VHH binders against C-glycoside deglycosidase alpha subunit (carB). Designs and how they scored, part 8

Target 1, 368 residues: C-glycoside deglycosidase alpha subunit (carB), of Microbacterium trichothecenolyticum (Aureobacterium trichothecenolyticum) (a0a0m2h8p8)
Amino acid sequence: MTALGTPIQGVTLYSFTRAFHGREYDLEGLIRKTAADGFGPGLEIIGFSSFRGFPAIDDAYAGWFRDLIDEVGLVTTSLAVNADIGIHRDRLLNQDELIEYMTLQIKAAAKLGFPIARVQISIEPDSMEALAPIAEAHGVTLALEVHADQYASHPRILALRDRYEKVGSPFLGFTMDWGATVSGFAPSLIEAYRRRGASEELLGQVVDLWNTYYEQGPPADQADHGQRFGSFIGLAARHGRPDLGIDFGINGTGLFGPARVDDWRTIAPWIKHVHGKFFGIDENGEEPSVPVRDLVKLLVENGYNGAISSEYEGWHWNYWQSPFDIISDEQAVQRSAAEAAGSRMITDLAEARTQLGAWLPNTEGAHA

## First folded at step 21 (VHH)

Design cc4 (from aa6 with G54Y)
Fold by ESMFold2, look of step 21:
Structure cc4 (fold): chain B 368 residues (1-368), chain A 118 residues (1-118)
Amino acid sequence: as target 1 above (368 residues)
Amino acid sequence: ELQLVESGGGLVQAGGSLTVSCAASGRTFSDYYMGWSRQAPGKERELVAVIFRYGSTYYADTVKGRFTISRDNAKNTLYLQMNSLKPEDTAMYYCAAYEYRFGETKYWGQGTQVTVSG
């Protein structure tokens, strides 16, 4: 890819999960706040947790939603759909049932105006292949999320990429999640552990251990992965804090993916959407754990014209900062990074609509 | 939401074997780190074993080499195969699911009693 990309600024409402589940905001309120606070124009929503009756969406409800989006001036980018085969209380879905369930969600995405359905990493390649003609029929791109503890060059992801190449459908791709390419243990999480009484010595050693593994890159195999997990468990226990061991282990070996930014080049042609996952903003106005500037530069240099949905993950542990301020600050980093790369983030509504429609495949004209 | 129900506990002779299981319902546990913990009377709950989403495993030193954790995602069921049991393995065994993103215990089962005599 040679022409510079102009990624579209956006947000996933996942970033505000605590406010939504805590009933500080309902769906309409979050949509209105997203527009008012300038987090758009792009908007990603989680289907099953947000829309009444999802995936069964009646026409009147869809009409209300589309009218609201038009009123406040946003562009629907991606709908997060559910590939969970265990949705029933007492049984698992077979493949045919999963395809039916996914078909309903693809139709819901189309009805609500989302040109992309973000698919969970758990879906099998045969199911993605079976869904391709359905996605094409409804004009909805399926973008399987690549997140930690996976990464672009992981054998499983390469197998999916090779399957996409064999199938040849432009309606199959990936959602790039920045959590796979983290460069530092999140300081806001370290602060959360401090507030839970962890000593500075323990915290320093957690960071040092993570940095040691970061230098090695992703685990070589399952045995290495388990050994790294055990090292964090043991570290906590040696400091008399076995209660923190699993937290350190899961975050240190799972949440903070140590793959390198250039790893994304391996699947770059198939990236259709981006989760701009991040964990906080420091006193210098930078994201200290995710190499946002390098990631935006990579997207710009590879001609990426899709959306970057800011995805704040730090709400799980950060109770002392407003998620709305943190999102605003992270988006400023993205805009600055695009400018430094010789391009810009698209923040204009009409431009975003036109560009998104031209960027994504369709069975008709552009959807912008 | 995810529900966890343990079964398979009982009385076992020292040196014997036992398998406990944990049936999950309401959603797949395939996106969770799944684990077993145990609690003997008057003691703190102890992490025994963890199985990762894609098959990596961790075992506490006290059970390493004797216990095997496994998951059958098609049946949404977690297993702990316990061999060479010792009286000190006597405890209530709990199934747990942990969020892959931040390590918080999301769900606990109600437990199944394992008693080793000898």
Scores: ipSAE 0.589, ipTM 0.847, lowest interface PAE 1.7, mean pLDDT 90
Fold by ESMFold2, fold request of step 22:
Structure cc4 (fold): chain B 368 residues (1-368), chain A 118 residues (1-118)
Amino acid sequence: as target 1 above (368 residues)
Amino acid sequence: ELQLVESGGGLVQAGGSLTVSCAASGRTFSDYYMGWSRQAPGKERELVAVIFRYGSTYYADTVKGRFTISRDNAKNTLYLQMNSLKPEDTAMYYCAAYEYRFGETKYWGQGTQVTVSG
C-alpha cells in the first residue's frame, strides 16, 4: 500500500579507487568521467581520501567543486567520513576529540553540498547520539553503514536502531550495504584465486563450503563464526595451500554476508542511503553474487526514494576488467530491476535533485 | 601506516602462564582482523589465533583451550594470554593485522620470543 519508490541512480567514486590511487585519474577527471559515462546523477565521494585538506575545506576549493558538479550535471548524495580514532600516527582520539573531528567533517559535507555523511560501523551509539544535534544544525543526515560481516538484524545494529528510535532525530539513519546480503561466492574472486595457482578441486570446495553456510544464514553466534572461519583455514591446508586460508576465511565469513534480502526490512524505516555493493558482472550481464534484482525490488516496494550508489568492491582482486565497464553493466541491472518492479530508477538530474531534497530532512523541517 | 610492536615475551616454566601484547600505532586496528602467529626454529610459521573486528575468535587446534586472544580497541592493543604452556610453545610470536575485505596480511610486527623451559 506504500507508493512505489523511485531510487536515484548513482555511484560512489570508491568504485574507481585503483584508477584514482594509480593516478590514471584525479578527482576532477573521475567526476567528469562519471558524468560522461552516465553513472550519475547521484555522486558519492570519500572525503578523507579525495578532497585536498579534508576536513578543512577552504572556500575557493569548495566553490571549485560545486561549480564542477553544476557544470557536469551531477547531484551530491553522500560523503563518506572517517570515524577512525587512530587517525594520528602516535595516539588515539578520545571521545571529545572524535566528536570534534566528526563535527568538522559534517561541516565539510555541508560546505561541499552533501546532504548525507556515511558513517563507519565502528562508531559507538553514544557518539551517534551526541552527533545528532550537530547533524541537525548543519542539515546533514548521518547514515551509519551496515555491511558485512554485520547485517540488519545483527544485535549490534538492532541496538543502534533502538537508540535511533529513542533519540527521535530524523538526521540519524543507516546506509544499506548490499554486501551483507550476498547469495554466492564471487566468481571474479574465484578467478583471482585461480590466477594465484589454486586448483579447480580446491576452488570447487571453497564454493561448496560457502554455499553450505549460506543455507544456514548468518552465524548463530561468535563461536559459530569462528568455526566457519576455521573450516576455510582447514580446507586450504588440506589442499597444501595454507597461504590462502586466511583469505578464504575472511572473505568467506566476512566479506560475503549470507543474510537474506528480507533481513533489511528490520531497519527499512531508517535507511537513508544505499551502497549498491557488488563484485562483478557475468557474461549474461547479471551480478552472480548479489541479488541486485531482489534488492531493488525490495527498495521499490518499500517506497525508497533515496540514492543507490553503485559500489564496485571487486577492484581489490580483479585486474583484468575495467571498473568503468563493470559499473555501467551493474547500473543497467538496477534500471531493469526497477522497471520489472513497476517503477524506475531516477536518471534525470532535475528530478533527482527535487526527489532527494524531499526524501531527506532539512533544517527548516527538522523539528516539525 | 599501521605499526605493530610486540612485547611481553620471556622465559617461563612449563605449565606456567604468560601474556604477550601487541601495541598498534599510526591508525586504529578496530577495523582489522587481528592475529598471532608463531615460528619455532626449523618450523613453518603457524597461525595461532585470530580475533575478528567485533569479537569472534579462531584458535589453532594446537592451542585451543589454553590460549585466549583479546583486543582492547581503546588502547589499540592486542593480547594473547597463554596458559598451561608446553615446551612445544617455544617460538617467536608475531602480531598481524589482516584487511577485512581481502584477507591478505597487511601488517606484521617484529616478534617477541617466548621460551618455555622443562
Scores: ipSAE 0.551, ipTM 0.835, lowest interface PAE 2.0, mean pLDDT 90
Fold by OpenDDE, fold request of step 22:
Structure cc4 (fold): chain B 368 residues (1-368), chain A 118 residues (1-118)
Amino acid sequence: as target 1 above (368 residues)
Amino acid sequence: ELQLVESGGGLVQAGGSLTVSCAASGRTFSDYYMGWSRQAPGKERELVAVIFRYGSTYYADTVKGRFTISRDNAKNTLYLQMNSLKPEDTAMYYCAAYEYRFGETKYWGQGTQVTVSG
C-alpha cells in the first residue's frame, strides 16, 4: 500500500493579481502578507508578471529574493513560466528559439530557488522531451499544467504522459489544476452575471445546461465540445442577451471542466504540483463548485507530497469579497479534508522544505 | 494584450470562395479563444465562428458547412475559409480574441470587408 501523502499548504500569488495590479501591494508586500497571513509555507509566483525583466534575473536580485523568502519563512515551490513565441514584435520564435527561451526561464527558476517550473499547456511533447535534459541540468522539474478545457484523460494529456513514460525523466510531470474537475458553477460567477442584468430564468437555464453536460462528462470530441459551446450561445440569444453568450460558453465549456475527480488517477504518478483552483467559499465554509475534499483525498491516497498552491480564480469577477479571506477559508477546507483522509496538510516550514527536497528529483551540482 | 489585423477581404461572386486572415501581434495568442464576427450594413454584429485554444470549433447555423475556422499558433494567425458564399454573407468581418479564463476580456480587429455579388 502506498503511503498516504502529506501535501504542503501553499498559495500562488496569482490569486492576488487584483491587489498587485491595483498597487495595493508590490511583490515584496505580497510575499510578506502571504507569510504573515499563514497562506504558506508553499509559494508559487508567476514569473513574467511578477519579476521585472523576466526571465533575466540579476544575481543581486536573486540573492535579495532568496533572503526575503528565508526571512519571512516561506518555501518556493513553483515558478509559472510561459511559452510565448511572440516575445518579439517583428517575428515569432522558431522551435529552437522557443527551447532557448524556455531554457532561460528554467535557469531563472533555479536561480530564484524554485524547484518546479509550471509550464503552459500549449507546450508540445517534442518540446517537453527536448527540455528534459535542460531541466535535469538545472534541477528544475517541469510540470505542464493540465488546465480546463482539458483534463487528465484528454487525448493531448495522455500523449504527454506517454511521452513522459518514454523519456523516463523524473523531471517531467504535470501541474494538476482543479478547474478541470469542477462539480458546479460558482455561485459568485452566477452573481456576477446577475449583476450584469441576466434574468433569473436565464441563469437557471445556464446552470441546468451545465449540469446536464456535467452528468454526461467531458465532450466526446472537438465537435461535441463545439456543439456544447454553441448551446450556451444559443441559450443567451434566446433570452435576448447575446452579449453574454461567449462568456457562458467559455465558462460553461472551458473554465469549469466537467471531468470527474477520479480522472486524475490516470496521471497521478506524474503530478508534481497542484493548482488548488477554486472560486469561492460559502457561508458554511465550503467551496460549493469545486470538490476540494475529494481532490485532497485523492492526492493523499496517491501519496502526493508536493505543494497545493491555492489559486483563487474568482477574483476575475468577484469584487465584493477579499481574496485574502477567501483563501484562508479555502485552505481550512484543505486541512480538514486531509485530516478526514487520514493525513494532514504540511504547514510547518522546516517540514515542508525537507519533504519537498526529498520528494522532488534533484541533480547533484545543478546550478543556474 | 493582442493587436489583431484582418486581411483577405474583397469582392467575390456568389458561389465563390474566400479566405480571410487575422494576424495577431503580441503575446499569448495561444491563450485565447479566437473568433470571427460580422456586421452587415444596418444590422447588428453577429458571431460567425469560434475556435478554442486547441481546435474545437463553433459555427453559427447560417455558415455551418460552408465556413471553416482554423488557427496556426506558430504563426499567431486566425483563418476563416468561406465557401459557397452568398450575398447575405456580405459584411465587415472582424477578428476577436476572448479570455480563456472567464471570457470577459476580448480584443477586436479593425475588420475586413467581404462583398458577395449576386
Scores: ipSAE 0.699, ipTM 0.902, lowest interface PAE 0.7, mean pLDDT 93

Design cc4 (from aa6 with G54Y)
Fold by OpenDDE, last read:
Structure cc4 (fold): chain B 368 residues (1-368), chain A 118 residues (1-118)
Amino acid sequence: as target 1 above (368 residues)
Amino acid sequence: ELQLVESGGGLVQAGGSLTVSCAASGRTFSDYYMGWSRQAPGKERELVAVIFRYGSTYYADTVKGRFTISRDNAKNTLYLQMNSLKPEDTAMYYCAAYEYRFGETKYWGQGTQVTVSG
């Protein structure tokens, strides 16, 4: 039996996208607030959205950033990198260019002090294999995101896992996204539809439909997935609200994944980072749509010593609650869950740095 | 922002085949659900087909078994292969992109005309 893991408390700045885009905070301000509000010590940042000129990072800026991180008392965990082949307006990147672009981002991650690069799910096994030596050379672990509508036991994810096994590099892994294993629609999402004039009858039936599919498990194939999507569209239309149909479908068959928590055990040894995706906290201090407690327990039981980056996704529709308050409440659930599992969340900066440095692979001199 | 441009429309005889394409210009094409809708003269716009980010598909009952939606993320292009075309398929065909999260952003193309002669 593997020793119980002690996950590191953390947050992804993506959770605060609204505040950032609204210019309530710049990057420095958001970092300082994150530290001050106690959402750390782990910090994930989205590269292309947060760093001007990304992935081109000059040495002076990198130095400034690293000094800032040290000053405020956080530890960088993951840099979310992009596999966007449409980065240029005039043409798309070919495979070689993709590898080159990814290389630049890996270098940027290393320069900025991130031990992990979260890679988008669109990356293929061949590309991951090609990137493995580059990742190793820079001491950056590539953690491909398992994101809904996919899940750990999805054929695509298993193919990646198998490639990882073949390659045998400790610098290849996954970012676990909790959206793949939710237990229901978020009440706040339902409220958002209510505010858009959806009847209680329609909302009830939407919830029931999702629950039905949840009980059945993930779609058997793409056709089944499409059929489920269509059922939401049809339901909306029958209630005179075809304008809500695609939204119901996308959320019901995409964003809110129906896989069970135990599905993550399929790839647990390769989980290098975690997006603690959630959608809201209720009046009882619980997340009613994401089984946070079970997910944390699973991580603890599997010896996970990486960071859980709280990812508040409800901000897309929830304009009536503060993301900062909700993150605080969600992290409380994580701490409680870890304790209940016979472990704890790491909230001490020094301990987090030490643990992360010991738990993740590194290349000597790569971070210099 | 994602710009969408449809092409491939034209005149085709009943029973014939036609492929329309939608070229996307911009970033993060793979982050969108993509779809085709059509609007016939005097009728409301109707959803024809949707393809998920990673390949799952939905078809309206009126086109199921005859039309095939596909995407090439490496080319930022959406396709609709239309077989066994009927006069009833005559319409302006529009490409659309949908956010994979709660419906913040939706993009439309200008449309391409498909005419099926009886």
Scores: ipSAE 0.722, ipTM 0.910, lowest interface PAE 0.6, mean pLDDT 93
Fold by ESMFold2, last read:
Structure cc4 (fold): chain B 368 residues (1-368), chain A 118 residues (1-118)
Amino acid sequence: as target 1 above (368 residues)
Amino acid sequence: ELQLVESGGGLVQAGGSLTVSCAASGRTFSDYYMGWSRQAPGKERELVAVIFRYGSTYYADTVKGRFTISRDNAKNTLYLQMNSLKPEDTAMYYCAAYEYRFGETKYWGQGTQVTVSG
């Protein structure tokens, strides 16, 4: 019944964090490489870590940035903003101060040309509601990220969905993060543990334990969640590697979310942006941990016309492969998956600009 | 940059109770897994308890049923309520914060001494 979606190909510069922090690339260099390597047309950037003086962006700097984007042929999609109320060393922000801080970031997104601000899960529904008229005034959609250890049907996420329905603003929604719907423990992380001296027996048992929990789906409650964490801790200890226990527990119960692809249907109408989180590409050119093909199919079938920002997470542990090659390979999977679903990924700049403008709500300032 | 400062340690009689706390600053800890570890002199640091971002908990077998971890996100403060204390609970107790992503950021406090006599 819904026309097939044609998602926009893109990338978040988060994928290249090690190259940026290692000063192999500055911001301009990463933007130019993104365009040159064909990772666009969509471009997502993390605000605080990328833009000098963020969220205070002066007009000359914004002009330079917009000129660069136009020169290299990209379209700004999402700006990752910070909802952290602990930005002062001696106190927490109250709600009015949080709203002011978020307002500055919404204005920065508008000035830089980002129609979406990706919001961290920590923000409360009352704050999102208070921000709705501000988002509308500046033409910036607020898209709260749903990622592991949360998932679309989690009670916290459903409470936000119900609040969005009550508020009725098209400027509130979600960023879908594929890390919530992982179907396999990342082989590149297993390799990283191997390089840290973990035995093949331990590694096999970590995978088996994770698969056991994957078959059960998300934890039934907080007690189940804690029990799963403890099982990974105990597994590491039984193999004489208590030093790996926290890593197993956090990744196995927090980073690799075992929700099913179909779970996303519960919030599908509110999905405004997608983090195409992934952990690596195997020798067959496939992502072995994230069901990319099923996720793209779901988005196509549900009429999703926004961007999918490829988000490589494996850079935290993978020092032996180029993140640029890995992004290129993952985007090829997305394109293939969209074709197999009877559609395509938009890779043309002009089409991407037109479709993004049509996809998102707009006011006089929507494309600013 | 998250900073952690423990307090509330001291001398306690065996069988007694004590609460230690950890004040966090620099950012909210609401997005972190928070935990307590302990270390007796000359021994490895031992994980005691973890509280997840949204309230799930884990306890080491040696403390389960006697210790309770809790967090107050509005005060950016982590607590460990220790009941039925034993001499083997004597240790320096450290607050820890773990980012929910693989191993990139682990923050530690300087510790608070708990000594159980008797």
Scores: ipSAE 0.522, ipTM 0.825, lowest interface PAE 2.2, mean pLDDT 90
Fold by ESMFold2, fold request of step 22:
Structure cc4 (fold): chain B 368 residues (1-368), chain A 118 residues (1-118)
Amino acid sequence: as target 1 above (368 residues)
Amino acid sequence: ELQLVESGGGLVQAGGSLTVSCAASGRTFSDYYMGWSRQAPGKERELVAVIFRYGSTYYADTVKGRFTISRDNAKNTLYLQMNSLKPEDTAMYYCAAYEYRFGETKYWGQGTQVTVSG
């Protein structure tokens, strides 16, 4: 039996993208608000969208950032990095150039104080293996995200898990994204479709169709996946709304992943970070689409001591509610869930810093 | 910003074959769902085929079994192989990219004309 985990409470600034892009807050302002509103102690940031000049981070800027984090009382957890080989408008990166680009981002994560780099699923397993010694040298764990259009037991994810096991580096792992284990079509997205003129009959059928696929679980193969997508396309067209078809298809088969909570057990030993993806909070203070309580219980029972970054995805369509209130409410659900599982979420800064350091692989560059 | 440029259109006899392609630049499209739509004179644009970022495919009933969509992520290129072409397939063919996180179509190419005679 393993000791119960005590996950660290945190947030990704991705949750507040509209406030940032709308210039209601700059980066410093969002960091200060995160601390003031109690969303920490864990802080996750998207590198290329947040840090001007990323991955080129000079020492003075890094010093300013680390001083700010210490001043407001947060702990940096994960930095989202970019594995896009098409970053040049006139050519693609080759393998060596990708490794070089990723190396710059790993070094930026270390310089800024992030012990985890969240890596996009698009990076190939051979590239992850090649990056392992670089990650080790800089004390930055590479955590490849398992997104909603895949799932923990997906053949591609299992192949990567087996590669990690063969490589044997503690600096390789996964970011668990709760979007893969959704149990209901998000009501706030249904409301957004309603505001775009979708009829109640269409909306009811979208939910019913999704529930049918939820009962079946993840697609059996690529043909099944394509057929599900086509069913959403056809549903929209039959109601005279072909303009909504791609939206229904992408969200129904790619955003709301129908895998079961227990599916995560297949990669649990390699989970280094968690995106607490969610889509809204209902009038009872609960998340109606993501089984937050079961997910937190699973993490606690598996001894998970890393961070859970609350990741609000509903800002894409929800213009009528404050994302700050929504994050606060979702974190309350996580804390309650951890208590119900016989444990707690870590909300104390000093405890979070100590625990995160013990959770991740030891290296000279990773210690505070 | 992802930019899409189609090519390979042309005149082909009924029953013939043609491959159109879509070169992407500015970003890799490996993180997008990619697709082809077409618009015939006097008709609305219609979805033809979609390929998901992990390789699953969807085809409209009117082209299923005759058309094949594929992508080469290393070359950032999308293809549509069209076999057993009919005059009804005559249209401007557009490449499209769709956001993974929300299904709004984000990018369109300018199109390539396919004309089927006979």
Scores: ipSAE 0.474, ipTM 0.793, lowest interface PAE 2.5, mean pLDDT 89

